# VHH binders against L-malyl-CoA/beta-methylmalyl-CoA lyase (citE1), part 1

No score or structure here was measured in a lab: all are predicted.

Target 1, 346 residues: L-malyl-CoA/beta-methylmalyl-CoA lyase (citE1), of Haloarcula marismortui (q5v463)
Amino acid sequence: MTRLCRTFQTAPAAIPNDNSAKFLVSGLTSKGFQAPDWLVPDIEDGTAPSMKDEAVDNIIEHIPDHADDFAGDILPRVEWAYDDANARERGIEQVTRLAEAVGEELDGFVFPKVGRLDDVRDAAGVIADAERDAGLPEGTLEMAIILETAPGRSDLREICQYATDSRLSGLVFGPVDYTAELGGRTLDGERPRWDGLLEALSNETSAADIVAIGGPFDQLFHERAGVTYYNAEGYADQVAYEATIGIDGSWSLHPKQTEQANRIHMPTVEEMERDLHKIESFNEAKREGTGAVVVDGQMVDEATYKNFANTVKTVRAIDETHPAQTEAYYDDDLLARARDVELIFG
Positions, changes and structure headers below are counted from each chain's first letter, unless a header gives other numbers; antibody chains aren't numbered by Kabat.
F, E and O stand for the ipSAE by ESMFold2-Fast, ESMFold2 and OpenDDE, each averaged over both directions (binder to target, target to binder). V2 = 0.75 x the mean of E and O + 0.25 x the DockQ between their complexes.
[cut] stands for letters that were removed.
Atom coordinates printed by the task and the answers are left out, and those that the model quotes come from them; centres of patches stay.

## First folded at step 1 (VHH)

Design a01 (framework vhh_7nfr_2)
Fold by ESMFold2-Fast, scan of step 1:
Structure a01 (fold): chain B 346 residues (1-346), chain A 122 residues (1-122)
Amino acid sequence: as target 1 above (346 residues)
Amino acid sequence: QVQLQESGGGLVQPGGSLRLSCAASGFTFSSYAMSWVRQAPGEGREWVSSISGSGGSTYYADSVKGRFTIARDNVKNTLYLLMDSLKSDDTAVYYCAKDLYYSGRWYYFDYWGQGTQVTVSS
C-alpha cells in the first residue's frame, strides 16, 4: 500500500504582494476537502527568481506556526536540475537551510528536473547531508521527484526500483518541462496528453509501492459571456482518467482543484457498499468453513478479497488523516462498517 | 478569447536598447499581473520580470535588474519591457504571459503570446 496522496498542491512560497506568504499560509490553514494530502510550498517554478530567498524565509517563518494543525504532509519544492549546476547549488542551499530551521515540521522535499538514477541518488544524498547537519534522525525526511526529463523517463524503472529501499516515496509527472525537454510544441493551446507515459508511470510506481501523481491542469478558469467560471469539467476529466489507470493522486494549483481531486480519488459510496458487502460475506463464509462464495454474481476468494480490502484500507487512511472528509462523504453506518470490519487477508 | 501579441524584437548590438510591447485582449487587463519570460536557444524558460495589475509593484530577475524596466498601460491594454544595456546573454525569444489568477502566480501562466526574437550580437 502506497502512502496517502490524493492531492499534491503547489503553493508559491512568495508572491509579489503586500503579504508575500499569502498562498503558503492559505495552504497551511486550509480546511475540509480543500486541505491537500501533500502541501508543496514552491520555491522553484511557482516563485519568481528574485523572490526565492524570500520564499525560503517565508517557509521558515510560517510553517512552525501552522504545521501541527495541518493534517497532511508538507514537502517544499526546491530548485534542482540534472543539467544546471547553478540550480543544483541553489537547491542544496535551500534544503540545508530548511532542514536546519524547520526540518522537524517538514515531511520531505520535492526535487524537479531530475536526470537518471545517479542524479536521483545525488538528490537523496543532499537530504541525507542536511539531516546529518541539522541533527535530525536519518530517514526523517522523504523525497518526491518530478518526472519531467528525457533521462528521468529513460531510467523510470531503475528509479522506482531504487525507491523500494530508500527515502524516495513518490513520482510526480511534469508535462510542461517534459514537452520542452523533448522539443515538443503546444499548438493553438492544445497540450500533449502523454497518456502512454502516465500508464508507464502507474506501472512502475505500483510495482515499487510508491505514490504516482499526475501533472497539473492549468486551465483553471474560463470565460463565458463576460463571466469567469471555474473549469470543473476539464479538471474532473483529467483526474478521472488518472484514477482509471492507477495513478494515486493529482497535482492541484488551487483549493477548488484540491477539493475536486480529493473527492474523485475517494472510493465512491457505491464502491464502498459493494466491497464491504463482499468482505463481510466472505468473512462469514470463511468462519463457516467455506473457501469461496458468490456475492452479486462475483466469485470472492482469498485473492479477490485482497482487492476489496484495498478499498477499505484507502478509506481508513483518509479517515485517519482527514476524519472530517470521510464523515462528510460517507453515510454514518457505512463509515462505521469500514472502520470496524475485520480484514483477514491483506 | 484571450490574445497576447508581442512586438519590438530584433537584432541589436551589445550595449544597445530595445522596447518590447504586448497587446492584450479578451480579459480585464488591469485585474491580472503580467510577466515577461524568455527562452534562450537550448535553455529552459527563464522568468524575466512581472508587474502587478495596478502597476504598483514590479519584480525583476537578478540577471536583468537595473537594466530592464517593466511597465503597463491599463488604458491601452499594453505591457512593455524596456531593455537597456543589452548583453549577448539576453539573446532569447521573449514571451508575454498572463498570470492564471489575480494573485500574480508566475508558475501558473494560463496564456502566452507567440514570442518575439531578441538577438544581441556584434
Scores: ipSAE 0.000, ipTM 0.235, lowest interface PAE 11.2, mean pLDDT 86

Design a02 (framework vhh_7nfr_2)
Fold by ESMFold2-Fast, scan of step 1:
Structure a02 (fold): chain B 346 residues (1-346), chain A 122 residues (1-122)
Amino acid sequence: as target 1 above (346 residues)
Amino acid sequence: QVQLQESGGGLVQPGGSLRLSCAASGFTFSRYAMSWVRQAPGEGREWVSSISGSGGRTYYADSVKGRFTIARDNVKNTLYLLMDSLKSDDTAVYYCAKGYSYGKWYSPYDYWGQGTQVTVSS
């Protein structure tokens, strides 16, 4: 089951401030390209240990006021770890409380630091138990997991196979915790790219038809001649690479990153014009009784048509969730064509 | 799990000095840039300073450049902010943050500490 997730934005659910829910509410009330596809209120690593109970309380207090107006999906990241019984117990309590209080407004949960397949099944069972206890229909709450442990990497294929016909809908890469897990080193601020792991993640999630999300990019800013600039080039390079290898979306830490990744994961104007032209030309030829079409030197058949149709389907999914984003990004004529074109294959 | 604990704040007179400390645990401190961010009463958050994981690169907001010094001790897992020539407009809660936080932008991960109050008043 393919879901829209160009951006996975974590926001600490509580911070040490008079308004401890400030970032949570900011995420829930985000507009335009700064509105993530998945908002992840963070109880885990983004929230201080002393603030975790307040984080749960803030989610319960503020989600009902905003969930209907928030176009994307809302999935809190709870505490969990395959090798820490205390973290698991806190996570079970967090899921239970959140499902009981606001489960009707939530779309699912994110579990960090998962182990092998059996640990992923245990996490799914925690959600199932919480649904039952809260009186929610079975399967109401989805699960995403963060791939950031050696045992999780070892069972990547088995976990993705389990995702088929289960509540597991997405895998997110956690490079920082994964590097620490392996005892890897960051020399002169440089981190390993994990290109082999990212290709494997793309392959296994694609085989299971679930969402793959890249890791966070924490080099948010740089200065030139005494002026601070958002590091747009560094983040764009990472997001473009993720898109190139079939990763569906990117982890964002900041509204500017969310805006950038939302745009990069959209078909460009040039891609839309190209693919719409090919679809329209094939549709016309088929209506006139021609079986195959050559457009701009390329033969268009059912297989290549489905590729062009994916561009239109992606735009339609974004348009359904975030019409303000599509209307800002594409001109009126191009967007109308994408909305109206008949897809006879795919 | 990440823990950040700030200390060293207090009441000081204009022109005075304070040294803030942030004790870090739960992650490999030397591998991460660290930042100080402040929030004055009734104001938004303001980035103050950042330091690279090795300590070889430091960055300062124009408002504090020449008066504040950021430092770290990677053996003790401690971040410092040495504040000289304090002004009344330096009055704020000061937060220790994992990673870079600069200008008017922020990471959702910037505020893992409880903060420490600095009041500059006669």
Scores: ipSAE 0.000, ipTM 0.104, lowest interface PAE 22.3, mean pLDDT 84

Design a03 (framework vhh_8fcz_2)
Fold by ESMFold2-Fast, scan of step 1:
Structure a03 (fold): chain B 346 residues (1-346), chain A 121 residues (1-121)
Amino acid sequence: as target 1 above (346 residues)
Amino acid sequence: QVQLVESGGGLVQPGGSLRLSCAASGFTFSSYWMNWVRQPPGKGLEWVSGISSSGSTITYADSVEGRFTIIRDNDKKMVYLQMTSLKTEDTAVYYCARGTYYRGYWSYDYEGQGTQVTVSS
């Protein structure tokens, strides 16, 4: 069963000033559409090397104050790399400290720069060891990994198959590190799109019923009519493309991106109305003793029904976690239908 | 040592104006995007406005567009937020924040101590 993750918001767990936890606390206290589904307190690349110990300390200090009021999941990104023993050692210490101090409030951990399947198994083992040492029930902490190395891409299928019966719940694409790993170049300012990789990621994660998350969007600002605005169009185009190919969620770097991705990954009013009508019509036809019906020129059978049911399941998952978001986005009558409709299949 | 020092906050009536200032030191100011972010009472941090290193590119949150103006002075190492037509919902601590590019990712790696803006009668 695919879990809710429309947004994967990294927030530096420490910044080098006297209020070093500002972005962490901002994420934990976010409201409305700015509340991410997954908050990722970042110890790794988003936090300066000198601040990593303070980042761990800030997570330990601030998460207990806010976890009960934060509706989403909290997964710190620790240090790791398949080919860097020093990064691995720091990551093991970070997981151990966090599990002992706040493991009951955390939902899991994010591991960057993973290698082949065996490296992913090693990372899972680090979490398992930390759970045992902290006295947490086995399997309470989940794992997401960032797909951003050549060995990780090579074992994508094997890693997703492993996820089917393990703590691995999501894969996140890291385009910048992946491009660097391959020795790729940016010519005339044009970055690679990695469309083939994103399609493969969508396919393998869908087969394993785990979350796929796109990469971060670094062009935060856009010129229009001689004035520059937050690059809402550019980010929306990327997120819409991700949704179109079956990527479940998007990486966000700040609250405005989180707000957009949360909205774009919700089924539209038009999609909801369309899919609910088809489900309701099929349910009536099934009660009358047939396995197929034509609605507005489209055949609806068990196979196509499951596609429409996914729309309703997505809305229900959002509604369970963030009822204020669904109530703001959908008409009351439409939302009530989505809540109440019987799903016979899927 | 990077430092960002905000000033100019205070109490103002709805419809009023304030100008916030941020003095930067300890880094090459002209090489960084600068941002204003705010935290209303009991809420999370909200991005308000950003300005590119040269000042040629300026961005606003939808809620403040047309009412707020961000300005930078690279020679003085200052960034400003001119706020007009203030509303009660603009009440917040306002922070100056330095943008940074780290391994292909955008993050805000420095913020000042903040300056309180209260919009009330």
Scores: ipSAE 0.000, ipTM 0.174, lowest interface PAE 17.6, mean pLDDT 84

Design a04 (framework vhh_8fcz_2)
Fold by ESMFold2-Fast, scan of step 1:
Structure a04 (fold): chain B 346 residues (1-346), chain A 124 residues (1-124)
Amino acid sequence: as target 1 above (346 residues)
Amino acid sequence: QVQLVESGGGLVQPGGSLRLSCAASGFTFSKYAMNWVRQPPGKGLEWVSGISGSGGSTTYADSVEGRFTIIRDNDKKMVYLQMTSLKTEDTAVYYCAKSTPYYRWGSTYEFDYEGQGTQVTVSS
């Protein structure tokens, strides 16, 4: 089973104002549906070059105060690039400092701008070295990478195959850097959608049993008659498309986006009722010694059963991490059935 | 290439109702917000209503809120505008318009629209 990651929320670890840790602390203290599955304190592109040391300092200062109360995973995005030795050197220093100071509270690191498989192996080695130097058990810190370079796209399959026996637990799509690297253009308001890349990402990560996360939606707000509104419609449309093609989670830039993506990536009440009914009917048929049963005009065998079981497994994973979210989203009967049903083949 | 074909216009008396239809092709319909915009005689384009790609969210110009309803059917690749309590000032050519998720709501300059539209005339 893949790790739970409905939401990948980047939060600048430092901003140039009187409360430089404002967004970091906001993420760490989030409640209900606004609590991301993965919080990503951002040292890289979300943080100004002059603020990167302050970003590391803020992470070290604030994470110990909040990590025990934060239900999700915490993975800082460090500096890195396959083609920039200076960015790599800064990233190595950032990983080393963070592992030493707060490695027991962190769940891993996010590496941007990765190249081919060998570059991904190099990044994994940086974490391994930092674990050893900090006295942490080997394998304590996971890795996620951002798929946003031509060489990274070229090695997508090889990278995901590497993930099956490594600390690599997720791939995140970075459309802005990817489009720029390819020399892609926005013409007549038509932005590149990369639907073919997202389908490939979904396929390869699913084959490797690791999490796939879509790209950010940067049109956070719109105006009407002088009033600024959150762009709920645009973000919901993107997240729904991602879910439709098998992407596990969405990149969020704001608590309101995190709330929407957390909800959209949950199985619907209709999906839960449908899949639970099919599982329960198959379980009864198995007790009677039949190998297949027809439910609502569909044949249910071991293979199709495993697909329905994935709905229950997803709900159970969310329930284990965020019971308040499942209790708010599902009625008591449906949730009790999801908690209690026997999964014969899954 | 994006194609949008409007229909359903006609002559109606004040207080009457009319439903406009728009058939879309050439893009992944459910991924894009859809809008209705209109051009009254001798005036510029005016945004009327918008609906998200999923159909879960709608918004309306102040002049039509409570009287018009925008609906979509993603399976049929159709967007509709149900107009009630029509007024003489609703007289216009109505155009269906596609926007991207990155466009700001309420801007007619960022929409793709084609064809001749559909004429709505409200006259006593």
Scores: ipSAE 0.000, ipTM 0.105, lowest interface PAE 20.2, mean pLDDT 84

Design a05 (framework vhh_7d4b_2)
Fold by ESMFold2-Fast, scan of step 1:
Structure a05 (fold): chain B 346 residues (1-346), chain A 122 residues (1-122)
Amino acid sequence: as target 1 above (346 residues)
Amino acid sequence: QVQLVESGGGVVQPGRSLRLSCAASGFTFSSYAMGWYRQAPGKQRELVASISGSGGSTNYADSVKGRFTISRDNSKNTMYLQMNSLKPEDTAVYYCAAGTYYSRWSYEYDYWGQGTQVTVSS
């Protein structure tokens, strides 16, 4: 059902450096917990205007060398905007070139600055046209969109309803552009939190059974007494809040953020043991022909069973994509139980 | 690096109260989830209580609900465990823990204090 996306890592597809593809290749060759579920080679805001053609060229050059070894999904972020015809025209060209050259290795595209539902349909049409022209099977390239405009927010429900039978598989929150669009202010270091929007995003994507991803945390490092430290505390707080409200994954700007978000979005050992025990006990009682089941003082019905099953399904999805991560995090016995247990419901 | 220092343990009679403190340093305290674990000799370490970075969310083991209260003072970089109506079964080494949220439903901890002994005996 819902695709695995604990981490949405944007990596500039070209930087002003002797090796302009450095961060793209770093993302494609990432290992262990630093390997994102979704790698997003960035042609849009993460790449300078003068470097955008080089970004496309770098994607075409390097994706074929690494796609087979990269366990996650690869979705370039192209140029787009609901209110900018020139950005739309460049985005169409980028999707067309990428689908023709490396569409067999890509999993989809990310469209920024989308407007209302009709604009989302237009973006989906761009991918459909590119698939057809490249000779790819219809529906092989998915779409994720960034929710970062007032019209996009207004049509959030309609967009997610459209997603239930379309190529739209994920929505990502873009707080910086959204705050700017609304004329919001950062006062003395205080940023708008958009907690109500994140709750709405979680609600609508969950109803549509598609991926919801939180916004980027751009305070990557902090300096104390002349020493630079990775800001683990700030990022962990944001990812934890996202997880508590049902957001599936987090936007990452750096391998250290990817490592944290991958771990935070995994079921804990405690959750695994608890939920596996509930499932195993229910399954045993059901095989014995008992109607109502009570496990550890809790009535277990189909709905509560499905909640426990979601834990197992999440671990299985991670294990299938990143077995090194599950083997490093869970004990052998616990992981074997998660792999082997029968799921009667869900 | 992160440092956690527990205090407030000791020997106490059944039915009495103790207040444990955990003083934290080396990180932005308000950004970390905090928890208390305990371990009795020959037993597995178990979660007693946890608290979110803001203090807005708390969780308790069934064995301590209604008797223990977890709290934090972010201005003092300190977390507390108020333990009321203590029972002999509460005898354990109590560990302060700090860490990231590892799941939507629960916290796992990266950093641990050295522990403080609580003994409930007549």
Scores: ipSAE 0.000, ipTM 0.135, lowest interface PAE 19.4, mean pLDDT 85

Design a06 (framework vhh_7sr4_2)
Fold by ESMFold2-Fast, scan of step 1:
Structure a06 (fold): chain B 346 residues (1-346), chain A 119 residues (1-119)
Amino acid sequence: as target 1 above (346 residues)
Amino acid sequence: EVKLVESGGGLVQPGGSLRLSCAASGFTFSSYAMGWYRQTPGKQRDLVADITSGGSTKYGDSVKGRFTISRDNTKNTVYLQMNSLKPEDTAVYYCAAKTYYGRFSYDYWGQGTQVTVSS
């Protein structure tokens, strides 16, 4: 299991093109900040109905060639729905085939359109059955689910409580399907924001110590005065908001979005310098027998120390998976301090 | 309380057929995988057949092609159709419901139904 997920990148596992696996292979061979923490080969909504079998075939063909060189986790999004028996049957077949063929290279599966807690248990059971059939050790494949239905939202707390001792490692917000479920409308170009849901998601996943991931930003490109450009500003605004409310990572639809979200979810150099200084100063004062100190005008006690420790823990998690990213972003001295500092509380 | 009640067992001649039924209550049947296991005295229980919530099936090598597992979610019942029965199929057959909560999966079990294949 991993708790690092700054980016959840879906990539269609098959497209109607001569190179139907083009986006899958692009994701698997991504480099630097464009390498997602979680790559999600998509068999579900990102892949046309006629292409779903080809999507499974492409995953089986291409993952073994690239999994060893891909630093992040690989979790295909299979078909599923709490209220559609046919979608469930296709999803079960997809999980079974993928676990048998490439389960040793996969880290888990993503289930969309989940219902209440019992539906989530059912999805977990599908993975468990596939592990057994493939001869994999029980519990080796993780599960992430997309929170995008009214019954799923109703059971959010129960689902996250289940996650504390199960294969469920992450919850991803699906605003498009959720808005449609509730009959939500876009008026005068205003999209629903679901800020209250995102706060609830952040709270319940944090209580369960699992990953929370925000929804996709589908305005990839804009045209103005005949010029097409990547919508960097719109995506950055969404990712920054997610980070401020405690969402761990962002859904990305394109390598440029993955690059932005990976960087925005990293502590800044200024945050690292500030938080390390406060931790180091407190550690020194603690060795001298004081329980609280003032650093740069701020009282540092055990409660505030834990906040600074979270910055260091995040950097260490990124460094473990993507040392090239941390080495490119932080100077050598600052990174060495983050690697070596003792965390007394947290 | 989860309750599983098996029926349909009995004495049958080699080459004959039986249909086992398992009526389930106390849980959301459609959300659980169901299975049939069998046990002979002094041995551990062996998997005969499983069916997932969505209907995907798995069979033990010794019964594949002869047995068929199915489910009816409207009746909260799982079935095992046993054809071309052999003396080595003689066992107590148990219905099981799978739950995948926690780091360790656990199964709910019925009380079992005896199947005897003899002349």
Scores: ipSAE 0.000, ipTM 0.169, lowest interface PAE 15.7, mean pLDDT 86

Design a07 (framework vhh_7pa5_2)
Fold by ESMFold2-Fast, scan of step 1:
Parts: C-alpha cells; sequence; structure tokens
Structure a07 (fold): chain B 346 residues (1-346), chain A 123 residues (1-123)
C-alpha cells in the first residue's frame, strides 16, 4: 500500500562535530511543517567513511528515545551498490545490527545504488534475513530504493511490478549518482534535470501504487558578499514540477526544504474547495436517485470522482499523521468538511 | 558527483610548515563554504577551519589560530590550508569537507568529505 511521503529527509547519522548525532536528533525532534513524513538517518553518502560505525551506534542510541514521539516513518539509508561487494557486505552488517537493536522502532531501510530487479530482490532478502534473525514478524520492515544506476533505470518497470506484492514501498531518484553512472558532465555547476526519467518514474510507481520521490536540490543557499540566503525559489520550482507530474514527494536536505515540500505537496485551499464541492454535489445527486450527474456543466463519472476523492484522501492521510499541519494550513470549516465527507468511489 | 581530493600531507619536524590542497568537482564551488577537519589516531574528528564561498570570511579552531591559514582559489576549484609552526599534536589525517547550510544553526556541518591526507609531526 502507498504510504504518506511528501518529504524524504536525509540526515547524516554522524557528523564531525562535538555532538556527532546533532542532525539525527534534530530530525527526530522536528516540529510543525519541519517534521518530515520520512526521516532517513544516513549511513551512506551523507556520512564520512570514517564515521559509518559511529552513525550506526548513534541510530541505535537515539532512535528508542524519540521513535514514539516522531509522527513520520524512520528508514535508515544503509550502504549498498549493485557493483561493489564491499559496500554490500557493510550494508548487510548495518541492516543486521539495526534490525536486531532497534527494528521494532524502525519502519524500513533505504538501499542506494541498486542494479537490476535481481539486485533489488537481493536487498529485500537482506531485510528478510535480518527480520528472521531478530525475531521480528515477516514484513515488519519496508524497503525503499534509490533509482540512480543505468541497470536500475533499465529495469524500472520490472522493479515496480515486483513492488506490487513485496516489501518495496518507494522509489527515490538519485540524479548525482545517475549522472555519474552515465558519464554525464556537470559543466559550470549546471545540474541535469532528467525530466523524462521523472515522468517514467511517476508512471511506473503510479501503476504499482507505490511512492515516487524526486531527487535532492543541493543548491540550498545563495552566497552574496559573504552573506548566505536560503534558496527558496529554486527548491519551490523543483517541488512544484514534481507535484504536477504525479511525483508523491520530494527529497529534503534541510528543515527549510522539508517545510516547503510539506506545504507544496498539500492540496491548496482552492483545490480543496473545488474538489469538495464536486464530491458533495455528486453525493447529493446520488442520494436523490439521479443516474447521471452534471456539476458546473461537467459530466461526473466514477473516474472523475476518484480524482476529486484523491485530494480528500491526501488531506486525510496528512491529518492522521500531522494534525497540527492540517489545522495550521486549512480553515476549521474546510478541514471539518474534508474529514467528514462520504467518499462513494475511490 | 561531488568529489574532493586532498594532497600535500607528509612528515615534518616540529616548527615546520606544510600546505594542504583540496581539488573539488561536481558542484558550484564558489557557492559553498569549505572546511578542514582532522582526526588523530584513536580520537574523534576535530574541526580546524572554515572559509566562506566568496573567501570573505574565515574562522579557526583555537588550537590552530595564528598558525594556520585557510584560503581558496575559486577559478581553480581548489581549497588550501597553510600550516605553520607545526606541533606534534597537529599529527592527524586531514579532510577537506563541503559545508552544509546547517552551519547556520551554530555548529559546523559537513555534507561531503574527501579521503584525507596524512600529516605527521615528529622529531
Amino acid sequence: as target 1 above (346 residues)
Amino acid sequence: QVQLVESGGGMVQPGGSLRLSCAASGFTFSSYAMSWVRRAPGKGPEWVSTISGSGGSTSYADSVKGRFTISRDNAKNTLYLQMNSLKPEDTALYYCAKDSPYWKYGSSYFDYWGQGTQVTVSS
């Protein structure tokens, strides 16, 4: 089943600082719109090679203290690569240690640099083995993977078809590693957009009813004369494009990005008013025995109704996980209507 | 892909000097603050110095202030650390690190690291 994931926030599980768990704990204790739907304690590329063991130790130490208070899902990103046996060996050890120590508090794992379908099956097997060894029920831990290799892109459809009846619940785009894999060049700091890949990702994940997450926006700040300003416009542009093509959520590298993406992926007040009016009008016409329904000059059938219902379902999912966010964003009367309306189809 | 490659380490006697370099690629170098971080055997990482993207602002750990100078050449995508009056306690593996915007929350944060270059100060 498709899970709520407007925001996929990676947070290095260990950093070279007096408090190496600083960003892990900041993510776990985030409030309001800065609370991500998925928090991803990062052992892989966000954590220095010399600190990866400390990253595992920090996750084990801090997750139990915060998991009950953290409303979203927690999925550590472990080491992995389809073409690197040493990375795979380290990843297996990381999954095994984490499942044994804190598997009851975790929701799953994120695997980077996956290859073809068989490599994805291998990764799923690592989680299954760790569940069995830790005494956890089968299917307790989900899997998300990062689409960032040529073999992974080649098997995108097969991987998403496999997801339909497996622990695989989400696919995340990794543009930096994907560009490197293809031998692409980042000239003068220009980043490739990969719009065609994002459309393909949206299509295949939608067909499988799993989560699609866009790539990170690493131009977090503009520097002008030694002063740094948050790049709100650049990130908003990327997130809005992702939302328009059916990508469910966005990768966040920073609490300010999480705040923006959480808001942009929520239906607007205008969308809510529009779609609720259409649902309520259809429901009233059906109660009065009308076979065909016309709302605002448009014939409404089961397919068009389901589109309006998706808006309400999205708001209900956010409201269930983060009621403070919905209460802050929508008028009380509008939110009450969304909570109470009957959905006949969807 | 973000890549950071350190060089310039080696063995030197107390009071000597070394110049470290870090070649950066895969990102807009001038838009990000850069740092040097060191790790002595059996110890945790210690932040050494940071320079803003423009080069207009620098900061140093108290242990190296007045002895080390951080600089950058944005045209060459290269970060430098000039180390003077070296002491035995400066012996460590030195890493180049790309700063994260999280340094705005009152502590240095590094979202990408190089492989390091070894500095040994001994008689």
Scores: ipSAE 0.000, ipTM 0.200, lowest interface PAE 15.6, mean pLDDT 85

Design a08 (framework vhh_8emy_2)
Fold by ESMFold2-Fast, scan of step 1:
Structure a08 (fold): chain B 346 residues (1-346), chain A 122 residues (1-122)
Amino acid sequence: as target 1 above (346 residues)
Amino acid sequence: QVQLQESGGGLVQPGSSLRLSCAASGFTFSDYYMHWVRQAPGKGPEWVSSISSSGSTINYATSVKGRFSISRDNPSKTLYLQMNSLRPEDSAVYYCARESYWGKYTSAFDIRGQGTQVTVSS
C-alpha cells in the first residue's frame, strides 16, 4: 500500500465572497471523518479566472497557519493544459511561487488536462525546477495528474510506467472534461459509465504501485416533497463501485461526501475480524512449523496471507494519520488487535 | 451590487421564436458558468441550459435540445437563449442563474435573476 488516499477533496482557494479563503480554511480545519486524506486547494477550474492570483495569495497566507494541525496531505491544483500555452505559463508561475513560499508545508501539486507522457514529464520538470529554486530537498514534492484528455488516456500505460521511478504518485479521473473532449452526449439524462476506463485505470496504477482516484459525483443534493436532502445514496453507490474494482479513493466536493468516502474505503468490522483471525491462525501454525493452514475452509499460504495483511496495513495507515476515525469506527478490542498483530509477510 | 436582469419574454404563437437576454452587473461575468432555468405555474424549477465561462462547453435539457441555443457575449456581459419552434409546454418564467462557488462540478446556483415570462398560446 503505497500512499493513503481514500478521499481527494477539492476546495476553491478563492471565492467571490467577503472571506475569499472561506472554503480553503474550512478544508484545512476539518475534523473527524470530514478530514480528507488529500486536500486540494483549487486554483484551476474551481476558481474563477479573475480570482486565480488571489487563490495563490490565500494558499500562501493560510497554509502555514494550519498545515501542522492538518493530518492529511495538501496538494494544490494549479493551472495546466497540454494544448494551452497560456495555461501552462500560468501554472509554471503558480508552482514556482507556491514552492518558494510554502513548499515546506505542501506535499505536492495536482496537474489537470495533461496530454501524453512527454507533457507529464514537462509537468514533473516544473516541480523539479521549483524545488531547486526554493532550496527544497530533491523529490520532496509529489505530483498527481488528472486523466481527462484523449491523449492522456492513450498514454495511460506509459504514464503509469513512468510513475515507477518518478514523483508521480497518483492518477485522478476527470469525467466531465473527458466526456467533453470526446464529444460525448447526454441522452435522456443518461451519464456515461466509463467502466472500461475505470478498469484500465485500476489495472495500470496497480501495476505501478500508485494511487487511483475516481471522478467527482456532482449530484450533491436532491429534492423530495419540497425538502432538499444530501444525496447520500447516489454517492455511496459510486464509491462502493470504485472500491470493488480496485480504485483506491474517491473525489469529494463537499465535507459530507468526504465523510462517506472515508468510511466506505475503511475495511468493515466483518472484514477486519475475518482477516485478523486468518493472520492469527497462520502465525500460530507457523510457530508450530507448518507452511500452510486451513481456516474457515480456506487454505492460507504466503500469497493469501499477504492479501489479509493488506486489510491490517490499510487500517494501520488510517490509524497513523487519523486515529480519531479508527477509534470511532472500530471497537477498542478489534483496533488493538489490528495495531498489535505480527505481520510475518508483507 | 451584483445583479442579473432577464428580458425578451412575451406572448407568442406555437411554432414562433423568441430570444431571451440576461444582463449581468456587479461581478466579472466572464469568470462564471451561466444557466437558464424555467418555472411553469404550479411546477418546480426545471434546468434548461448551461454555458461555460469561455462558451466552449454547452449543455441542454433533453426537452429543448435541437430547438434552443444558448450563447454569451462576455464583453457586453450578456447571456442569450434563442428559442425556436416554441410549444405550449415551453410556457414558463425563464431565469438567468450564475454557477455556484464550487465551479463546473456542481449544479447549485448562487444568484438568480428576476425572470422573464414566456407564454406560448393562441
Scores: ipSAE 0.000, ipTM 0.155, lowest interface PAE 15.3, mean pLDDT 86

